# Designs tried in a protein design chat: VHH binders against Elongator complex protein 6 (ELP6). Part 14

Target 1, 266 residues: Elongator complex protein 6 (ELP6), of Homo sapiens (Human) (q0pne2)
Amino acid sequence: MFVELNNLLNTTPDRAEQGKLTLLCDAKTDGSFLVHHFLSFYLKANCKVCFVALIQSFSHYSIVGQKLGVSLTMARERGQLVFLEGLKSAVDVVFQAQKEPHPLQFLREANAGNLKPLFEFVREALKPVDSGEARWTYPVLLVDDLSVLLSLGMGAVAVLDFIHYCRATVCWELKGNMVVLVHDSGDAEDEENDILLNGLSHQSHLILRAEGLATGFCRDVHGQLRILWRRPSQPAVHRDQSFTYQYKIQDKSVSFFAKGMSPAVL
Below, E stands for the ipSAE of ESMFold2; O stands for the ipSAE of OpenDDE; V2 stands for 0.75 times the mean of E and O plus 0.25 times the DockQ between their complexes.

## First folded at step 5 (VHH)

Design q4 (from v5 with G56D Y57F E101T; framework vhh_6qgx_2; at its last look DockQ between E and O 0.74; V2 from the best seeds 0.00; counts 0 for: pae O 4.8 > 2)
Fold by ESMFold2-Fast, scan of step 5:
Structure q4 (fold): chain B 266 residues (1-266), chain A 124 residues (1-124)
Amino acid sequence: as target 1 above (266 residues)
Amino acid sequence: QVQLVESGGGLVQAGGSLRLSCAASGRTFSSYAMAWFRRAPGKEREFVAAISRSGDFTFYTDSVKGRFTISRDHAKNTVSLQMNSLRPEDTAVYYCAADTTGFYLVEPDEYDYWGQGTRVTVSA
């Protein structure tokens, strides 16, 4: 996990809040470092994690996790991490060799009904165990990334309904957390992308937006991170808080600077 | 826009079953998230069950989970609540509600369209 990001968010693994939906968004840049942060953070917090990886492989996350001090292989073997790998499972889904419906049935038929097996998979993966002795602190659902569902032809409303019912189950019923990544297409005419982003923003307690850097003045900076804190259920009684930082990503750390400042001030 | 009419309420002994139905009129039924709420005598409205616009996702309050099943039929413009293993504490007026936002699933104030209610009485 990135200690610098934890400092900006005022979080540590031993005192993280529960019941939260965090929206990760990127525009004209790769926001995957935020996903790696939360995955490693919740594994270090001793949480039960269901990770829905729609594009990248287990190996991809495992390599980065090693650099951030977590073993995804060990977490999976211990039953702490349930990993659903989208692209690798596509052959099984297409041929329907399984008697039970596959969680990724939507890869075969991109309609709203095919998200039900994915929802059931998430619910089963994160439900409390009967054995009694609590091994994990709370459940977490991570999705990287929801934009894939739009690309497959699912409507934004169907994806929002899926996320809302996941939130009801994971955040409200099970007192856990959710983290979802969505790509901002940057296309003003991309109506489904706008509907999805606006709907998720409305439901989110925390929004982290990674943006591509404007060229020129700020050298040795990889992008800009906007942090927005919200209370989705009662916005009328308070003001949303937002902060903006420039960032530089390194293999085991990330550095943040106030907007307009950089390490290259010489 | 949308009008909702509940039916199926009545008197039943503890351990019995009832099926409530809510008939919706209007072209926009399929765009609405649907829910059942109940109000016991002297109490405020309480969430019971909800179903997504597609009918693929459901959510229940803990006290009815495993006993009640919510479903919808787009061809008939209906949402139903199958109530099994009824208990005296399930005695209430049951209301059908519709909402286009779907964002605040269990909050009654987020549902703008409500039926008149159907009374369910469960005797010990």
Scores: ipSAE 0.360, ipTM 0.740, lowest interface PAE 3.6, mean pLDDT 81
Fold by ESMFold2, look of step 6:
Structure q4 (fold): chain B 266 residues (1-266), chain A 124 residues (1-124)
Amino acid sequence: as target 1 above (266 residues)
Amino acid sequence: QVQLVESGGGLVQAGGSLRLSCAASGRTFSSYAMAWFRRAPGKEREFVAAISRSGDFTFYTDSVKGRFTISRDHAKNTVSLQMNSLRPEDTAVYYCAADTTGFYLVEPDEYDYWGQGTRVTVSA
């Protein structure tokens, strides 16, 4: 996990708020470092993590996790991490001769609108332990990323319904957290992308938006991070606040600078 | 605008069953997420069950899981709550609610349309 990001968010693994949805968004840049941050953050917080990885292999996340101080292999072996590898599983689903139930069953269907099996997978992965003693701090769902579902023809309403019911189960009922990544296509005519982003933003307590620089990429500044805190239950003047930082991604860390204080400006 | 009318309430013995129905007026029924709430004597409204616009997702409060089933019928513009294994603590006025945003499934303030309620009384 990135210590400097924790400082900006005023959080640590032992005191993070529960019951919250964090929206990760990127525009004209790759925001996946944020996914790696939260994966390592919640594993270090001793949370039960269900990771729906629709983009990259387990090996990819494991290599990056190692750089960030976590062993995904060990987390999976001890039952802390439940990992759905979408790329590998998509191959299995497409070539499977027997049509047995699968979390990614929608890849076989003529209509792409049924995400119920994926929801049931998440619910089963994060259900409470029967022992009566809590093994894990709280459950967490990570999804990387929801834009893949749009690309597969799921429709923004179906994806929003899926996330709403995951939030009811994971956040409201189980007092856990969710982190989801959505790409901002930047295309005003991409109505499904706008519907999804808008709907998720209204549900989110925290939005982290990684953006490409207006002046382009440079060696010392890789992008801009906008942090938006949402407090939907508060009066309008106290509900939202926004902060902007520039950042530089390094091998095992990310440095943040207030806008105008970055090395590229100095 | 949508109007919601509940029916199916009544008096029933513990262990019995009732089916509540909520009829919605208007051809925009498919655009609404639907929920049931209830108000027991001396208490505030509490969430019971919700069903997504498509009907594919359902969510229940803990005390009714396995006993209550929410469903919807797009042809009849209705949502139903099948209540089995009823207990005295299920005694309440049950309300049907609808919303197009669905942002907070269990939050009564997020639902724009409400029925008048139907009373369910469960005797020991």
Scores: ipSAE 0.279, ipTM 0.693, lowest interface PAE 4.4, mean pLDDT 82
Fold by OpenDDE, look of step 6:
Structure q4 (fold): chain B 266 residues (1-266), chain A 124 residues (1-124)
Amino acid sequence: as target 1 above (266 residues)
Amino acid sequence: QVQLVESGGGLVQAGGSLRLSCAASGRTFSSYAMAWFRRAPGKEREFVAAISRSGDFTFYTDSVKGRFTISRDHAKNTVSLQMNSLRPEDTAVYYCAADTTGFYLVEPDEYDYWGQGTRVTVSA
């Protein structure tokens, strides 16, 4: 996890809020560093994490996790991390005739299918163990890119329904947290993506939007991060508080600074 | 604006069954997540069951799991609650609710439209 980001969010693994949905959004940039942050954050918080990884491999996340002081392999072995590798699974589902239900079985269906199997996977993965002793603090659902589901032929409504009921189960019932990434294509003609982003924005408690710079990538500033705290149950005028930062990604850390205060400008 | 009208309530003996129905006005029924809530005497309104816009997902409060089934008919713009194995503690006024955003499930304050309610009384 990135210490500076924790500071900006005024949170630490030992005192993180529960029952919250965090939306990660990236536009014209790679916002994967945010996913790495929260994966590491919640594992360090001793949470049980169900990670639905649709865009990156386990090995990729493992390498970065190691840099951030977390072993995903160990987490998986001890049952703390349940990892669904979508890329690998997709290949298996498409090319292998499997008789068993699969979370991504919609890929082999003639019609677009539904995400019910995926929901059931998540629910089962994060189901409390009747061992009498709480091994983990609270459950977390992490999805690295919901946009992939759209690319795979799922409708925005179906994806939103999936998230809706994941939120009910994970956030409300189990008092856990959700973190989901959506890519903003910026394409005005991509209605499904817009529906998804809009829907998720409305139900999220925290939104982190990473954006590429208009001037493009530079050595000292890699992008802009807007942090938006939301209170959906509050009147619109009081719902949102936001701050914007520029950031620089390093090998093991991310630096944040106020807009216009980067070393490149100074 | 959406009008919701509940029906199917009544008096039933413990162990009996009732089927509640809620009819929604308008043409945007498919855009709504639908839910049932209930208010027992002397208690606050509580979540009972919800169904997604597509109908693919359902969610229940623990006390009704295995006994109640929520369903919807898009052609008729209706949502139903099949209540089996009814118990005296199920006695309440049952309300149909529509989530026009499709984002909220268990929080009553997040639902935009409500029915007038239908009374269900389960005798011992």
Scores: ipSAE 0.021, ipTM 0.483, lowest interface PAE 4.8, mean pLDDT 88
ESMFold2 (binder alone), look of step 6: mean pLDDT 83; pTM 0.853

Design q5 (from v5 with R27L G56D E101R; framework vhh_6qgx_2; at its last look DockQ between E and O 0.47; V2 from the best seeds 0.00; counts 0 for: pae O 5.0 > 2)
Fold by ESMFold2-Fast, scan of step 5:
Order: structure tokens, then C-alpha cells, then sequence
Structure q5 (fold): chain B 266 residues (1-266), chain A 124 residues (1-124)
């Protein structure tokens, strides 16, 4: 995990939040460092993690996790981490007949796909048991990334329904946390992307948006991070608090540079 | 004209069953998430159950989970609540509610439309 980001968010693994939905968003840059941050953070917080990885392999996350001080292999072996790997699961769904519903069955039937089996997989992976409650602090669902579902032809409303009911189950019923990544297409005509981002924003307690620089990457600054804290179901004028920082990503750390206004002297 | 009309309430003994129905008119039913709320005598309105626009997802308050089942029928524009193993503490006026946003599941103030309610009384 990135201590510098924890400092900006006023959090630590031993003061872990519960009941929260965090929306990760990126525009014209790769926001995956935020996913790596939260994955390692919740493993260090002794949480039970269900990770739905629709883009990258287990080995991709394992390598970065090792640099951030967590072993995903050990977490999986001891039952702390349940990892659903999209690419590997797609082979099983497409090429192997299953009598039982597969969590990623929607990949086989993209145009009429239903995320219900994935929802039920998440519910079962994170449900409490007496020994599990003694071992793990609280459950966490991470999804990287929801934009893949739109690319597969799934409508934004279908994706939003899936996420809202995951939030009700994981955050409200099980008193856990959710983290989801969505790409901002930057296309004003992309209605489905806009609907998805707006719907997720309304339900999110925290929004982290990584934005690319106008000239691209440079030695000293890789992008901008906008942090928005929200109190869902409150009027916007009374619930939102926003900060912007430039950032530079390094092997095991991230540096932030304030872009907010300084207090005026007079 | 948007209207939600509940039916199926009544008197029942503890351990019994009732099925509540809510008929929706004047709205594009498939565009709305639907929920049931209840208000017991002398208490505040509380969430009971919700069902997504598609009908694929459901969510229940802990006290009714495993006893109540919410469902919807898009052809009939109805949402139903099958209540089994009823308890005296389930006694309340039950309300049907519709939410076009589909994400404020348990917050009554966020729902767009409400029915008039149907009374359920469970005797000891």
C-alpha cells in the first residue's frame, strides 16, 4: 500500500473504514496503481477479500503486491483472498460445459448476459462464518474493471444494478467495503459510460480520479489525482469535499504535490 | 397519472402466510426499482425488501430474510411480497415504492412514488 495516499485519505489498516464504496476512475492515464493500493491495504487490514479481475492475470497483481509488502499467493492459500480471474475463467465458460452456473456466465451470453451468477459468487465468497469472523476483520469486494462489461455489450443500467445490490450486501448487510474501477472514456457521445459514472458517483463515499497530463508523462509528474469525499443521499452542497494533487509513481511509493489554494495571508 | 395500489393485507395468525401485491400504472414499470416498506404502530417507516429493475437482484432487511420473498411481473406491472412464517412484530402498514434511480435502496425519502399502504395484522 502507499503510505502517502493513506495520509491524504486519513486512514491506516488498523483504523480501517467499514460500510464504504470507493469509486476509482481514470482518464487518459492508467489508474491501476489505485487498485494495487486498495488490494494491499485491505489484505494488510486482515480483511477477507473477493477480487474480481476482469482484465489482468493473478500473476500481474501478485508481482505488484509483493513490492507493496503482501503475498497474494499466501493470502489465497490461507483463504483470505478469493480471486476470480476473468481471462482464465473465460476459457472454462467458453470451452467447457458446466452443469452449475459459472460466475462469469455472462461472458458466454454477452448480449443477453446476466450478472446474477457473479453476484451470487461474491455473496458466497464473503458471507460470514464463526471461524471466518474470528480470522478476518470484515469483507471487501474489489472489481477491476467495470468498463470491460460495457465493452462486452452490457448496458450501464445492468452494471449499475449489479453494483448497487453488491453494495447493499457487502457494505450494509455484511458491514464491509467495495472498491470498483471505471475508465472515463473521455467521449462526450458515450452515453453508457456517462450513465455508469454518474450512477456510481451518487452511491460512492469516496471518489479517486486519476487524470493524465495535457503533455503526457514526464520525469517529475505522472498525472493528477482528484479526491472527492461524499455523503451519499445528502444534498450536494452539504456532502462533497474535493482536493486535487499532482502525483509521481515510483516502485514502492507515490509522491503527491498540492494543487489546492493556500490560505491567503490577508 | 402515476399510481401504486397495494392489496393482499389482512388478519393472520402467527406462523401464517400472506401475499401482498402492488399494481403500478402510469409509469414505465421496467424502468423502476421497486421496494416494500412498512410502518408499525408508534414506529418509523422501515425498509423491508427491494427488487432491481430487471428482477435479477433482491435485498431484504435481516428480520425478514428467509421468510419473505419479493418478486415482480413485468407483463402485469406488479411487484409482490410473499410473507411466510409471520410474527406479531411483522404487524404494520405495508407500502409499495418505486425508485427510478435504482440505487437508494433502503432510504425511504429517496423513492419517487408511493402507494397508500395495506394493513397487515399478525395475531399472537
Amino acid sequence: as target 1 above (266 residues)
Amino acid sequence: QVQLVESGGGLVQAGGSLRLSCAASGLTFSSYAMAWFRRAPGKEREFVAAISRSGDYTFYTDSVKGRFTISRDHAKNTVSLQMNSLRPEDTAVYYCAADTRGFYLVEPDEYDYWGQGTRVTVSA
Scores: ipSAE 0.388, ipTM 0.768, lowest interface PAE 3.6, mean pLDDT 82
Fold by OpenDDE, look of step 6:
Structure q5 (fold): chain B 266 residues (1-266), chain A 124 residues (1-124)
Amino acid sequence: as target 1 above (266 residues)
Amino acid sequence: QVQLVESGGGLVQAGGSLRLSCAASGLTFSSYAMAWFRRAPGKEREFVAAISRSGDYTFYTDSVKGRFTISRDHAKNTVSLQMNSLRPEDTAVYYCAADTRGFYLVEPDEYDYWGQGTRVTVSA
């Protein structure tokens, strides 16, 4: 996890809030560093994590995790991490005859299919153990990247239903947290993506939006991060707070600074 | 203007059945998850059942599982609650609610729209 981001979010693994949905959004940039942050964060918080990884491999996340002081392999072996490698699974579903239900079986279906099997996977993965002391603090669902589901032919409504159901189960019933990444294509013609983004934005308690710079990638500033805290139950005047930072990604850390305060401009 | 109008309430004997209906107007129905809540005399409003935007997912409070079924009709902009094997403890005013966030929330204050309610009385 990135210490500076924790500071910006005013959170630590031992004091993290529960029952919250965090939306990660990236536009014109790669927001994967946010996913790495939260994966590491919640594992360090001793949470049980179900990671539905649709865009990157286990190996990829493992390498980065190690840099951030977390072994995904060990987490998985201990049962702390349940990892669904979507890319690999998709290949298996499409090219191999499967007799048993698969979380991504919608890829095999001739019709539009549904995400119920995926939900069942999540539910089962994060189901509390009936016997003994709680081994983990609270459950976490992490998803990268919901936009991939759209690319695979799922409708925005179906994806939203999936997330809503997960939210009910993970956040409400189990008092856990959800973190989901959605890519903002910026394409006005991509109506499904817009529906998904809007729907998730409305539901999210925290939104982290990473954006590429208008000037493009530079050495000292890699992008802009907007942090939006949402409190829908409060009056409109107090509902949303937002801050914007620029960031620089390093090998093991991410630096944040106010706009115009980059060392490059000093 | 958004309106949710419940119907189907009434008096029924224990073990009987009722079907509640909620007609929604003034909103894009397919954009909302729908839910039923109930408030018994002297008690707080409690969650009963919810159905997702597409209707693919349903959720029930434990006390009504196996007895109640929530469904929705997109063509008619209605959500229904089939209540079977009714019990005296099911006596309450039942409210329909709509949520733009797509699915059930336990906290009533998070729902966007509410109906006026329909009374269900189950006699012993």
Scores: ipSAE 0.023, ipTM 0.384, lowest interface PAE 5.0, mean pLDDT 88
Fold by ESMFold2, look of step 6:
Structure q5 (fold): chain B 266 residues (1-266), chain A 124 residues (1-124)
Amino acid sequence: as target 1 above (266 residues)
Amino acid sequence: QVQLVESGGGLVQAGGSLRLSCAASGLTFSSYAMAWFRRAPGKEREFVAAISRSGDYTFYTDSVKGRFTISRDHAKNTVSLQMNSLRPEDTAVYYCAADTRGFYLVEPDEYDYWGQGTRVTVSA
């Protein structure tokens, strides 16, 4: 996890808030460092983590996790991490002779917008254990990334319903947290992308947006991060706050430099 | 004009069952997530159950889980709440609600359309 990001978010694994949805998005840059941050953060917080990885392999996350101080292999072996590997599962689902239910069975049918099997997988992975003692601090769902679902032909409304019910189960019922990544295509004609981003923004308490810079090659600045905290309904002069920082990604850390602060309404 | 009309309330003995129904008109029913809320005497409205636009997802408050079942019928534009193993603490006015935004499930002020309510009384 990135200590400087924890400082900007005023949090540590020992005192992280519960019951929250965090939206990660990126535009014209690779925001995946944010996914790796939260994965390592919640594993270090001794949380039970269900990670729906729709684009990258377990090995990829494991290599980066080691750099950030976590062993994904050990976390999985001890039951702390439940990992759904979308690339490997896609091969199994496509070539499976038996048509058994699978969390990713929507890959078998064109224009089948049913994410219920994936929801049931998440619910089962994070349900409480009746041991009489809590082994994990609280459950966490991470999804990398929801844009893959749009590119496979799922409608934005179906994805929003899926996330809405995951949030009811994981955040409201189980007092856990969720972190999801969505790519901003930057295409004004991409209506499904806009619907998804807008709907997720309204469901979230924290939005982290990584953006590319106009400079194509800069050794000191790799992008900017916008941090938007959503606030409860208030008189008109009190709205959501946003902060902007420039950042530089290094081998095991990310450095942040103040860009500016502004009031914002999402 | 959107209208939601509940029916099926009444008096029932503890341990008994009731089925509430909510008929929806003046809306494209398949575009709406539907929910049931209730208001017990002297209390605020409380979330009971929700069902997604497709009907694929349901969610229940802890106190009714395993006893109540929400369902919807797109052909008849109705949502139902099957209430089994009723307890005196289930006594309340039950309201049907509809929402297109899908931002929050359990918050009453996130639902723009409401029925007038149907009274359920569960006697010991």
Scores: ipSAE 0.358, ipTM 0.744, lowest interface PAE 3.7, mean pLDDT 82
ESMFold2 (binder alone), look of step 6: mean pLDDT 85; pTM 0.873

Design q6 (from v5 with E101S V106L; framework vhh_6qgx_2)
Fold by ESMFold2-Fast, scan of step 5:
Structure q6 (fold): chain B 266 residues (1-266), chain A 124 residues (1-124)
Amino acid sequence: as target 1 above (266 residues)
Amino acid sequence: QVQLVESGGGLVQAGGSLRLSCAASGRTFSSYAMAWFRRAPGKEREFVAAISRSGGYTFYTDSVKGRFTISRDHAKNTVSLQMNSLRPEDTAVYYCAADTSGFYLLEPDEYDYWGQGTRVTVSA
């Protein structure tokens, strides 16, 4: 986990808030360091993690996790981490007849609206365990990334419905957390991307947006991070709070430089 | 790098209508979320309405829901606010604002670019 990012978010593994949806977004840059941060953070918090990796392999996350002080292999073997590897699973769904419904069955059935099997996989992965299993603090769902579902022909509304069901189960019923990554296409005519991002933003408690460089930034700056705290069910008197930082990413750390801040009133 | 210019304000009787327009210049305007804010005499700036970059998502403050409609035209680089059934309480200077993140926001301080404002007076 990146201690520097924890400092900006005023959190630690032993005092993290529960019941929260965090939206990770990137534009003209690679925001995957944020996914690696939250994955390692929740494993260190002794959480039960369901990780839906729609493009990248287990090996990809395992290598970075090791540098951040967590073993994904051991977490998976202990039953702490349930990993769905989308690319590998897609071959099985498309080219191999399977007896039972697969979480990614929508790829096989050519049914763009049917994410129910994926939701059922998440629910089963994170349901409370018996006394014979290891004790976990709370459940966490991570999804890297939801933009893949749009690319596969899912409508933004279907994806938002899926997230709503997951949030009702993971955040509200089980008092856990969700973290999802969405790529910002930057295309004003991409209505599905726009609807998905704003719909998720409306439901999110925290938004972390990584953006590519702009003219005038100092040397050794890889991008800028905008941090936005929201209250999705807020009364009119409550306000959003936003901060912007420039960042530089290293193997085991990230450095932040203040760019701009917005005062907040309750 | 984005400049916003509001127009369409004026004096109108209660129950009347006005259409405000915001003309934008700048290469990346079409990627921005847009909003209208207002400031009544002696009060702080408050959120009125927002529209996402594509126009597919809109959000309104409760006091104007059903009376105001926000829209955008990417070809003309404009954002409009159609105000119907105007009330004396709607009297304010109306400001157009742009945010580079593409998300709608409720706080004035979150917006990167602002117009100079257009005055709306609603007579009782």
Scores: ipSAE 0.327, ipTM 0.667, lowest interface PAE 2.9, mean pLDDT 81

